# VHH binders against Type II nicking enzyme V.NaeI (vsr), part 4

Target 1, 166 residues: Type II nicking enzyme V.NaeI (vsr), of Lentzea aerocolonigenes (Lechevalieria aerocolonigenes) (Saccharothrix aerocolonigenes) (p50186)
Amino acid sequence: MSDKSSRAAARARAHASGTYPAPLNAGRSRNMQANRRSGTKPEAALRSALFKLGYRYRKDFLLRLGDGVKVKPDIVFTARKVAVFIDGCFWHVCPDHGRQPTTNEWYWSPKLRRNVERDRTVNQSLTNAGWRVLRVWEHEELQDAVAAVVDTLHHLEHGFDTSAED

## First folded at step 1 (VHH)

Design m9 (framework vhh_7mjh_2)
Fold by ESMFold2-Fast, scan of step 1:
Structure m9 (fold): chain B 166 residues (1-166), chain A 121 residues (1-121)
Amino acid sequence: as target 1 above (166 residues)
Amino acid sequence: EVQLVESGGGLVQPGGSLRLSCAASGFTFSNYAMSWVRQAPGKGLEWIGRIYYSGSTSYNPSLKSLVTISRDNSKNTLYLQMNSLRAEDTATYYCAKLSRYYTSGYQSDYWGQGTTVTVSS
């Protein structure tokens, strides 16, 4: 009946066909990195796109988990228990940016190991509390990031396989 | 145990194409997002892209026009198709299993041993 219902129906049809509506009117997807370079943070672009598709979420919502872990995801779906994070690209080395030599044991670098371990701890605490965690890279195409969120929400409703450990 | 075994690397001339494979075992492959990451000699890691269990893909924007990630859930195999290869694409390519919840970028639960691609005339 309403415009919101029309958008919801369009989302359901696109998801059922394995496609997702483009969130941008320019006829091209912008990546979240380009949006950030224009002074718009990646999380703001993703939130705006999801809102236009009729999704409702919490911003600046602090999650307090039973193991004493506290975390504030970029986007929170409280009813469906989905937490979305937009992660910086720690993997890409730019020739024009300051670089440090990498070794055969790059994955043992203190910064990389701390970031991976911290994220694993947060992910595990959230999953132990019944939450699904979605992490998207800030350099992903906006449409792909939207598709990841939508896919996560719909798989939760439509019998996503719970046999997986993490 | 989880195992990921990459294959298909080798010497390729500039402008050539190559398809890498990753054979997965020890887990329900169709339930997990998978990723490709590469490391050039003496440089840091570069994320290539990921494919979700549904088949939806996300790519590094710098590489999007040059690569395609696909999967065959019936064969427990992940693929990376690379076209228009350049000397800068010389690297060790890694297959990575992401968590059930689509962890992206540098976050990976399990990594393969890698397969080396050398682009040279």
Scores: ipSAE 0.016, ipTM 0.322, lowest interface PAE 6.7, mean pLDDT 70

Design n1 (framework vhh_7n9e_1)
Fold by ESMFold2-Fast, scan of step 1:
Structure n1 (fold): chain B 166 residues (1-166), chain A 124 residues (1-124)
Amino acid sequence: as target 1 above (166 residues)
Amino acid sequence: DVQLVESGGGLVQAGGSLRLSCAASGFTFSDYAMYWGRQAPGKGREWVSGISGSGGSTAYASSVKGRFTISRDNAKNTLYLQMNNLKPEDTALYYCAADLYEGSYWDEAEYDYWGQGTQVTVSS
């Protein structure tokens, strides 16, 4: 049996579900205008902000997980086992000239459905290996993205804040 | 960088023919299925046709079956759509897409890339 059958099954499940896992900050603003005005890619802006706050991270770092799975998150905190992904949104990729994308257009996009299944598989593999996973939208406000990363680094699995302050 | 560039659109009379091309770069073209889609003004995107990486399998939307033919030239990294017996209802922006989802977790690049599109207008 070809390993292609597992990919076909994953795509079929993503197609059937049509759901994207919400980021940790699902209720926060997703302002594309702020992102466009920065003149810097979202990943680079986030890395710069974290560095200025004194955090040490790896970029371009390959994580080898169980069952042959390999993943290269956008930002990796190896000591704390935190992997950060910056996810694209459909209207950034699929512009319609002169028209604002509708919220229901994502339902017809095979790309979004495949990304959902891919993200779930990656999240499961990382969690099974003892990693914490954070996904942020590329159009999320920089300050919100920074807060989500900092919160993830400083909170235990039970949600207790052990910050170095006080 | 993955890039798809469509061409071959234009104005044609009902009953006429056009051949669209999509030049692909930045990936191993023959390994991936390719698709044609279209979007008419005020309407959502409609899937038109698909072809496997080898070209051995094709599929068509019912609205175009028997009139359109999808093909590919893997040596030239080019996808084609031959459109015959065009109807006013075929008027749309036509675009190609690549299904690059391979289950590889170390490449976080974009999947299902869409090109800029080529306009087809069919007058009655």
Scores: ipSAE 0.000, ipTM 0.090, lowest interface PAE 16.8, mean pLDDT 67

Design n10 (framework vhh_7n9e_1)
Fold by ESMFold2-Fast, scan of step 1:
Structure n10 (fold): chain B 166 residues (1-166), chain A 123 residues (1-123)
Amino acid sequence: as target 1 above (166 residues)
Amino acid sequence: DVQLVESGGGLVQAGGSLRLSCAASGFTFSSYWMYWGRQAPGKGREWVSGISSSGSTIAYASSVKGRFTISRDNAKNTLYLQMNNLKPEDTALYYCAKGDEYSYGYEDAFDIWGQGTQVTVSS
C-alpha cells in the first residue's frame, strides 16, 4: 500500500487517545530461539515501509560532525538532512516493559541521566550541522513511526526560528 | 528568544474537564518534541505527557493515562492538554516544556519551561 492519497493522509498528524503504540518488534521479542518465525527488526520494518512509499534513504551511513562527533543513525535522508534514531525502552517510557515512570525519583537515575546527556550531545551536534533529528520508539506502531518520519520530512520547510532569521 | 505561555487552568469539580493550551514562540515549533509537566505544592516536578514533532508519537505518565490527551497544532505553534475525569490529586501548576526530539519524560530532557497555569480540582 503506497497510494499517494494514503501517504498524504499519513502526513496529517494523528493523535493517540492516551494509549501507547503496539511494539514494532513484538513478534521478534516474543519469539523463542526454537521458533521458526524470525520476526522483523524495528529498523528493517520502518525502512521497508518508507521504501514502499517511494522514499529513499541511507543506512549504515556514518555522519562526521564538526565537533569530532561520529554517529550512525538508523535511517538517514542525506538530501533533506534528517537523521532517524530508533530508541529502546531504557528510558522507562514504555509500559509494556513493566516499570513505568510514576514517581519523581525515577528521572534522577544516574544511568538514565547519562544516556539522556549523550543523546543531547549527539542531537545538538546534528542540529548545529543543519540536521533534524527524529527519535522513534522501537515499541511504536509501524504506521505511527512511518507517519512521524513523513511528517518530519515535509514540515522542515519552516526552517529554524531561534538561531536563524526565517 | 524562546517563550512558552500556558493558559486554560482554573477551578473544577472532581470528574470534570479542562483544556490547557501552550502558545510557543521564538523557535521552529514543528521541529521539537513538546511536553507537559506539573508540580503540586511541596512536591517535585512530575512528567505528564510528551508528543513528537510530527504528533505521531505520544507518551503519558501512568497516573494520567486514559484520562489526558496531548495534541499539537504546528500551524498555530500551540500545544494542548485535554484533561478528563479530573481527580483532586491532579491539583498542580501545569507547565509546558520544549525538548530536543527526545521521547523521554524526564525533567533532564527539557530545554525550556513555561510559567505555568494553575489547576485546582475540588473533591
Scores: ipSAE 0.000, ipTM 0.169, lowest interface PAE 12.1, mean pLDDT 67

Design n11 (framework vhh_7n9e_1)
Fold by ESMFold2-Fast, scan of step 1:
Structure n11 (fold): chain B 166 residues (1-166), chain A 124 residues (1-124)
Amino acid sequence: as target 1 above (166 residues)
Amino acid sequence: DVQLVESGGGLVQAGGSLRLSCAASGFTFSSYAMYWGRQAPGKGREWVSGISGSGGSTAYASSVKGRFTISRDNAKNTLYLQMNNLKPEDTALYYCAKDTSEYLDFLESGYDYWGQGTQVTVSS
């Protein structure tokens, strides 16, 4: 194995904790400019691709969990209880593009710290409520993000029924 | 009109305990989730714990889970943080913060208001 494999293993451990999928191709996240169309947000591109494949989902849907946590995932499959988040590199300190806190520590450090702890709390609350949580970096290749969502939906015990999903 | 006043800090030995209080005024206390945060010397602010408006839900940062307990007394408009098994790395200015709603809001919205803080110093 190479250093690339070591980085992939770290991401796979994060996936095992329910946060991020294992990367299909580690090199793809380094080509953000070549992999995005002008004027298309990552969230919109992923939603459009899923819809074209026949998937039904909700966007901007507020989930109020029984433990008193509220959260608004980027894409929600209510029937299957799958919540998808598209995370920015700056706020989540992506391994490939991580933004370090600057001299204005009071602003940037608490933002980074709160986002990490928030994500852990949200993931745990969703998981405790029976939801599957998938997190995707906004710089991921579109096809890789689509594959991760489809794989998550397909690994449910009852298989696909797109007419029942919202 | 929102006021948050922290108290209860001080100097304590490692392994000791302290109870912090946050007296709230200027808003309907039970209608908002509340948080404790801290800022260590030379570091930025970090989230420590949160509690929903009713007190029915709580959350903790991994660094304090099992050692700290957040609670509230809505009749007294007071937020508490019971800190047990204190470590030198818990040394920080501790402050409370008000959410925008009664639910623990882990969206990108942030907090409405922050208090001024109370200093906790843990000696080795």
Scores: ipSAE 0.000, ipTM 0.211, lowest interface PAE 13.2, mean pLDDT 71

Design n2 (framework vhh_7n9e_1)
Fold by ESMFold2-Fast, scan of step 1:
Order: C-alpha cells, then structure tokens, then sequence
Structure n2 (fold): chain B 166 residues (1-166), chain A 124 residues (1-124)
C-alpha cells in the first residue's frame, strides 16, 4: 500500500519538473546505413515551425552546467530555461529494439538501458540547474512536437507570453 | 492517487479480435509513455507494446507485431490495444502501465502502477 503512495509522489515530482520519460537514444546504430542517416531534417522542421510562430530560441548552443556537465540541446530557450531534444527511434533502425528482450524476462538489453541512463543523467543535470527538459521522438508528427514545446513554455510564470508578441 | 483501469477483455475464438481500453487518472496522462503488458498463468510478465507520450512512436514485441495496434487519446486519458488474429498463445491477463520519469526500462519493477488487468481467453 505504502509503495503505491510513494510511487504516486514520485510521479507528481516528475510532472512538476516538466520532463517526459527519456526515449531510446537513436543517435547510434550498428548497421552501416545509420552512418549515412541525416539527423537534421526533423530538427530543421521543428525549428522552422517555432520560428514562424514567433518563438525565439538558440540552436547549436552549448550549455555549461555548474557540475561540469556540458550538453548541446537541439533547441534552447535561454530566458525560460527550456531545453528540447529530438531523439531518434531505434525501432526502425535496429530491428532488435522492436523485439521482446527475452521470453521469460522483462528486461531491456544492457545497451538499451545504457542509452536510457545516459539520457536520464543529462535530464537530471539540466533539471538540477533549473531547466525544464522536453524530449520528442524523431518520428513524432510535427504539429504534436510543436504543441509540446509551446505547452512547456506556457507552463512557466507569465506563460501566456511569446517573444514575438512585441 | 494514480489509477489505471483496464477493460475490454473476454472470451474469443482463435482468429478473432478484441479491443482493450485503459482509463487513466491521478496523473498528467499526456506527459507519460504508456505500455501494455501481459501475464499468462504460470508464466512471468512480458512486455507487449509501448507508445510515446504524444502517440507518434510505437513499439511491439515480435510475437504480436503486425497483429496488435497500440493507440492513445490524450483528450480522454485513455490507452487502447486493438488485437487482431488472436491465437491461443495470447491468452493472458492484460494490464497497462505508465512509464515514470525517473525509471525507464521494461522491467516490471520499474513500472509504478499497473491495474488489476483484464482477462483475455482465446479458444482454439
């Protein structure tokens, strides 16, 4: 009984931080075709849509955190402290990721767990520094990704404002 | 309080179809990845399918790929599993789960809550 209450409290804290569960890190693939994949098209489309809506953001901006961690989110809103990552989905690149890990076991492979843990470490460092972190899948529909970014920005103090309202 | 309530199970003939629903409350449904798992009598829990917070990405266990479709309606706080071409091997208690922010793995120990489940029985 107490376990379920503790878990509910943990979820409330996670929601308060504004961070979604970390997706699989598709920045790496073992097959040769992955080396030729372009990672810029989804990022460019999202940036373009946000710019047309009047949002101001930074790209290629390296965040240097107080704990010595350096991260480069795909889209950064410095004034509101929101960092956006566009994560590729391994399910289409690595067929193994779309399979049940084992027949009688409920565990991800160690490689998948390491990718998720890396993303969580980055999320924690950013959150500890006062940032809200949003992760969207590369396969996400553009309008859904835009809505998630806008919603995240609007949950901040005075969150009805956009930098293009001038 | 977080609550997940599954429904839509029942008895069906091999080759038939069922649609499961999971009604979520007590948390911001649209902010969490959602999953379907199952447990057959005398066997361990196994992952069936997962869907991202927005619905734009899905994943399936190889045993159900091409037969099952996961979907969600964030406006209704509801998760769905459309099951087609059911086999006797699909007989199990089906439950939904939400992925917590600080825990992300398919281990049953990593899911904060799954409901009491809905029973699916497939006869040959």
Amino acid sequence: as target 1 above (166 residues)
Amino acid sequence: DVQLVESGGGLVQAGGSLRLSCAASGFTFSSYAMYWGRQAPGKGREWVSGISWSGGSTAYASSVKGRFTISRDNAKNTLYLQMNNLKPEDTALYYCAAGPYDEFTLSPDDYDYWGQGTQVTVSS
Scores: ipSAE 0.000, ipTM 0.146, lowest interface PAE 15.1, mean pLDDT 66

Design n3 (framework vhh_7n9e_1)
Fold by ESMFold2-Fast, scan of step 1:
Structure n3 (fold): chain B 166 residues (1-166), chain A 124 residues (1-124)
Amino acid sequence: as target 1 above (166 residues)
Amino acid sequence: DVQLVESGGGLVQAGGSLRLSCAASGFTFSDYYMYWGRQAPGKGREWVSGISSSGSTIAYASSVKGRFTISRDNAKNTLYLQMNNLKPEDTALYYCAAKEYGSDWYEPSEYDYWGQGTQVTVSS
């Protein structure tokens, strides 16, 4: 059973009992992030691969943007102004998996839509501040994720030396 | 002493329009994310639309997108829902709900306050 299918079953039980499943709290405050197990496979593997290739990045780096927007991208390249987010397919509509959930999962559609609108606001604020934004799906192959990050770092709008530093 | 009072419901024919209002008191309205939800007879609660504290970010359920418009007036502590091209499927008790700005918008279980609702009935 895929993660989505197992969560759908858990959600059906939670709906019947009036208790929402843990996924509803995904993306919560930094307290949740601070208490999560470090080194989840997708994030840790991507960071490790980039570091081994000589790239310097920051994690847990708070960006304060216009319009009161504050965000902590998963990986930040401050000198090159590139922000990388590793998006879970469960909370985002992805081309490969996803459409909005079906009628039997209707209450997940508002959740996904709110995440998409939040992401658009964040993307626009970052772009307005001169940042490049890369969204990487957690289900992407490591090699492809690395290639996407490296490619983004080497395609700067105003021209810049290609280097392994931020 | 927190109150959310909905109004503007009624009976309308399919294709018609209604404007709902939610009057808020007892809290700092401009600090709160606001939602419209609905509950049809014999059904569970369904999220309809949401708007951020400043009004800058708005989201809609797919069933109402393009037909309904959410807005707010922070000076009047009032939330609105303009409903156009109403369908029989829109028949429900409509209620507003509030949650503090800065909370995850997609956590309905974290709503701080709820109204009693206003009935909307759409005839075919």
Scores: ipSAE 0.000, ipTM 0.102, lowest interface PAE 17.3, mean pLDDT 68

Design n4 (framework vhh_7n9e_1)
Fold by ESMFold2-Fast, scan of step 1:
Structure n4 (fold): chain B 166 residues (1-166), chain A 124 residues (1-124)
Amino acid sequence: as target 1 above (166 residues)
Amino acid sequence: DVQLVESGGGLVQAGGSLRLSCAASGFTFSSYAMYWGRQAPGKGREWVSGISGSGGYTAYASSVKGRFTISRDNAKNTLYLQMNNLKPEDTALYYCAAEPGEYYYDSEDLYDYWGQGTQVTVSS
């Protein structure tokens, strides 16, 4: 596809190398050998776990948004309007064996925001249509991925407790 | 006009606590994921924590997990960061940021709006 804006975002992610929020509170990178889904596609494992817990979702479902935008999330909960994307681990895979990111400049660059305007438009269209977007890293532990989806489905309409006791 | 105004910073001893606030206006607060970032003297910006529009999901940098708690009050258009067991390494300018949606791959590292920040200084 060669989407240049998504490449700019991928570079920002690779540079951040675990300093940006992983939705599952994962912190820094995990060794894929440490979990049992290294031999199973992450999307299939997550779908299977959710199905066994009694959740109903759609796979490869094309969402048509009111502004003419079309998108295919990896997992769709139509009743709750939750779209789940399973993202590749770009910071653990170097397409150029001789290079590594050295600074966080790409992460905070105003030029990077312009380069991802198309992707932002798609994201804004989803949000404006009332959809919640949840991103799960493909290298995430299955249990954590399941918990994130379940939390999103059950707590979507409820605000967080602002009186934290810690 | 979109505005983000941080407050609650100050000087504290190591082991102490502070609660930061970010007052938001000019956009539909509950439709935006909110973030706390920080910038130490002479360093670039670092992500600290994020919270979904509903408040149902939160995420933290590994260096602050278990010590900091992010929360929001959508009725008041306000974001909070409760900081406990503060360390000298937490000394930084803390600022809030907003991005449409929750966590979208191609834009999750980008923020639409930034506040001017509130200074936190932790003495050893």
Scores: ipSAE 0.000, ipTM 0.124, lowest interface PAE 15.3, mean pLDDT 65

Design n5 (framework vhh_7n9e_1)
Fold by ESMFold2-Fast, scan of step 1:
Structure n5 (fold): chain B 166 residues (1-166), chain A 124 residues (1-124)
Amino acid sequence: as target 1 above (166 residues)
Amino acid sequence: DVQLVESGGGLVQAGGSLRLSCAASGFTFSSYGMYWGRQAPGKGREWVSGISGSGGSTAYASSVKGRFTISRDNAKNTLYLQMNNLKPEDTALYYCAADTEYGWSLDYTEYDYWGQGTQVTVSS
């Protein structure tokens, strides 16, 4: 297991001594991430189904939260304060398609925790600002994804904070 | 000392196939995520593919998805890239890289080690 901080120090020393080349283009990494998500069929299908049911939402809508946190959820219900994210299997490991690391795959753990922590920080910022956050997998059946969104909106209208889940 | 040594490059006709190998030494191979990158003449570096230490998770750049397959043999400390249906635009120096933190975020700036590369030239 390598500590992220110690690894960063080791890389800095290697760069200083010239023992390995510079990292790949950072702009390329960002472009690949953006290309994977934008205009996906799951997002379009979910938006279309919700619109046909009479729901009105915003897409590509920037939310500005406390402490300089900014986020663009895939689907936003501004009046009801519900933010929906559609997560890909690769970007967020899912039980069905994305392989979760075994308990002894420590090489995966620090990076996985860092991504989960970023998502939890965004979710916490949204929750602290009074928003409900729903995350659905892009491979989820359309009817199940629609039901989850509708259920979230329905529970919010009925005072979800006083309702117990089964 | 850490070493990453790529091989398997060469000259091939469009539509052909090549299999690249990366032999790793000096670190616990199964504990590292492994990556393939490439750099074409006059262009910047481009990420191609990644594989987790166990081999359970893989990822591909959109330009190669469906044509390239990444794999690894942890018993032999070797990373592979099977390249099918090669195109002239695949012409580049291909190099492997290792990183202790493999995850769904493929931030290239976090790679620990890099190889020197193997040249792939695809004629039209």
Scores: ipSAE 0.000, ipTM 0.102, lowest interface PAE 16.0, mean pLDDT 66

Design n6 (framework vhh_7n9e_1)
Fold by ESMFold2-Fast, scan of step 1:
Structure n6 (fold): chain B 166 residues (1-166), chain A 124 residues (1-124)
Amino acid sequence: as target 1 above (166 residues)
Amino acid sequence: DVQLVESGGGLVQAGGSLRLSCAASGFTFSNYAMYWGRQAPGKGREWVSGISGSGDSTAYASSVKGRFTISRDNAKNTLYLQMNNLKPEDTALYYCAALEDYSGYWPTDEYDYWGQGTQVTVSS
């Protein structure tokens, strides 16, 4: 579906018909949110690696967007308008099957739904304000996360100058 | 225009194989987690498999684990589902779905984009 209104209506109909699955584990949702808010070890490692490479960034920096939307990305590059989020993974599966789901259960949670809706609102607001959004998993290899940030910054550096800021 | 177009469905005998494809356009494919779901006649939707935007993480419903393999080609904006050792109970409409701002969340009806689906029928 390309129409978000049509998708929202379809989701509402699915909910009304009772097709949403039962939550697998409310604790998983809490753990993900705690990880996202705690200033995780992976975030500290990523920040340290970027600093050692000479990149200047801000943490705990509040971005004020249109329509009263406010957000604090995990890492902010204000000059280039890049916002980086480090996302927790509650359903991540390892190649060794050690962490793969053992049942046909799939998860629906009001908290998880609100997080997804919040993330979409934040991404849209940031994009509308001229920001580039990058999301990396806390479980990604440090080198891969660093490369993703660096590639995003260098793409903008070598790309078209937005020049909207006189 | 944003589009997700599934293909590769058809009629196959039990024990056979099919490979489904989902061609994506109109959005930055690598920034979306992708999913396969199915709906059997007279039943609700069932999540089948999911894959992260980077392709680093995959998940499967227990009913298909070991028989189905999800993969993606970000250079071609295409999602795949390799289905082996098909069973009559795998008969369903198979559809792909995309969720922006990848978070590895359990699949729900909270997807940003949906395909129309491709029919898979497995005869006994």
Scores: ipSAE 0.000, ipTM 0.135, lowest interface PAE 13.6, mean pLDDT 68

Design n7 (framework vhh_7n9e_1)
Fold by ESMFold2-Fast, scan of step 1:
Structure n7 (fold): chain B 166 residues (1-166), chain A 123 residues (1-123)
Amino acid sequence: as target 1 above (166 residues)
Amino acid sequence: DVQLVESGGGLVQAGGSLRLSCAASGFTFSDYAMYWGRQAPGKGREWVSGISYSGGSTAYASSVKGRFTISRDNAKNTLYLQMNNLKPEDTALYYCATYEVTYGDSETYFDYWGQGTQVTVSS
């Protein structure tokens, strides 16, 4: 009976980072959301930085977990079983990066890939299946986000592996 | 049942001011970010201003920045929009809405909209 508390905590974290939504006209339905495969500018920057460091990963890779849970993390390291999620806040929207709308209907839309309740369920299912889960806020400094991913990969037995992540 | 009721609209001359209110019920108002939008005759909906759940962060469309101020009173479950130096271009139906996320592997747009309050600015 305290779901409000967990949502408030997630919002407090996003608020502390100074994040707020910008005008965006893409979100009139779930089907009109920006292509998740393309990602936002922060997502693309993180993927690019990891690639330049020599890391190999999958995007748009669907994980089928126990108990009917299916999830598509933003970045997947299949050999190491590491799933990375790039979390927005409840009021964070991608600006019109790479999109020029043809209408004057600019309004806020949620562009959240995850929410608190779903994140908890997914995290538990992934952990139960032997995966490591890393959550990174879209509003973290790029270098900090990269360091968090690299540290997670190197926390595995024997540090790093030179094999590609496929 | 989620309900949003806007009020405070009216007819004013250019350069005038109005204060809009949005009374929220049926959900935990203090747990949601809120925004004001508008729809002018013959045009689509336009985002005007937004405010975080605590009121600590605000954002404005470039067309209203410096003239409009968004605020909230969580104890009264009420959202406000103070509109100063109104222009004929501000003539529109003004409505309030929340950020809502459904559980699952999908994001949705806002669907908790009020009926709106009409603002008409004469020259």
Scores: ipSAE 0.000, ipTM 0.130, lowest interface PAE 14.0, mean pLDDT 66

Design n8 (framework vhh_7n9e_1)
Fold by ESMFold2-Fast, scan of step 1:
Structure n8 (fold): chain B 166 residues (1-166), chain A 124 residues (1-124)
Amino acid sequence: as target 1 above (166 residues)
Amino acid sequence: DVQLVESGGGLVQAGGSLRLSCAASGFTFSSYEMYWGRQAPGKGREWVSGISGSGGSTAYASSVKGRFTISRDNAKNTLYLQMNNLKPEDTALYYCATGTPEDFYELLDSYDYWGQGTQVTVSS
């Protein structure tokens, strides 16, 4: 349930079953919006993939933080204190919809700046309360989004191999 | 004072390659783990890769494993990230940091003290 070996078993099963989708060919959609063809919203697709891998999470779960901040992440892992947000694309900054920029610099509109400030405030409040925060773009490939969540859940538990050689 | 200066970013087409560098000063470079992290606009900061002080151990986020290679040159106090088969989803400001994995998450929230990062933009 809450033990690390249970989650390691889920990861091993995922690799054994080949649960991650094959990479798409050039010229095909490479993001979770391609799931419109299957009628699945990006958030639902990510939740479904994680559930099939055996992960336990909560949705629509309101987190009440010590500084009076209230937030409802898209996916919450309460035992590991990981909060996942799926961020929408604003056309001026999204790689897929913002592919028209002629420079290497991002133009920060006032609306985007306010969204970033809000995200920073929420991220800081969560981090101060001991939570790990992961944000993924809704236009990310489903397999990459799943991999990011799984990696986040296991990163600090795994660590670097610092064992002395035998 | 510890100083980290990132360089090597730029605009590149999907499938292209870039090599990022991080010049370190103010501490005994070879004695500390080094990390790369990134942040796209409107997105939280993400760990990308890490390397032990000796360079003998490396780790990668699942999203970049097999495409990115972290390395270091302790004689030159420089950290590298070789990025191959770049995707539009790799578009972000890339930062280097030092410490343990726990320290890395703390430093990522205070990245201004470690430099401004280097921008990578991948078009399709």
Scores: ipSAE 0.000, ipTM 0.067, lowest interface PAE 23.4, mean pLDDT 65

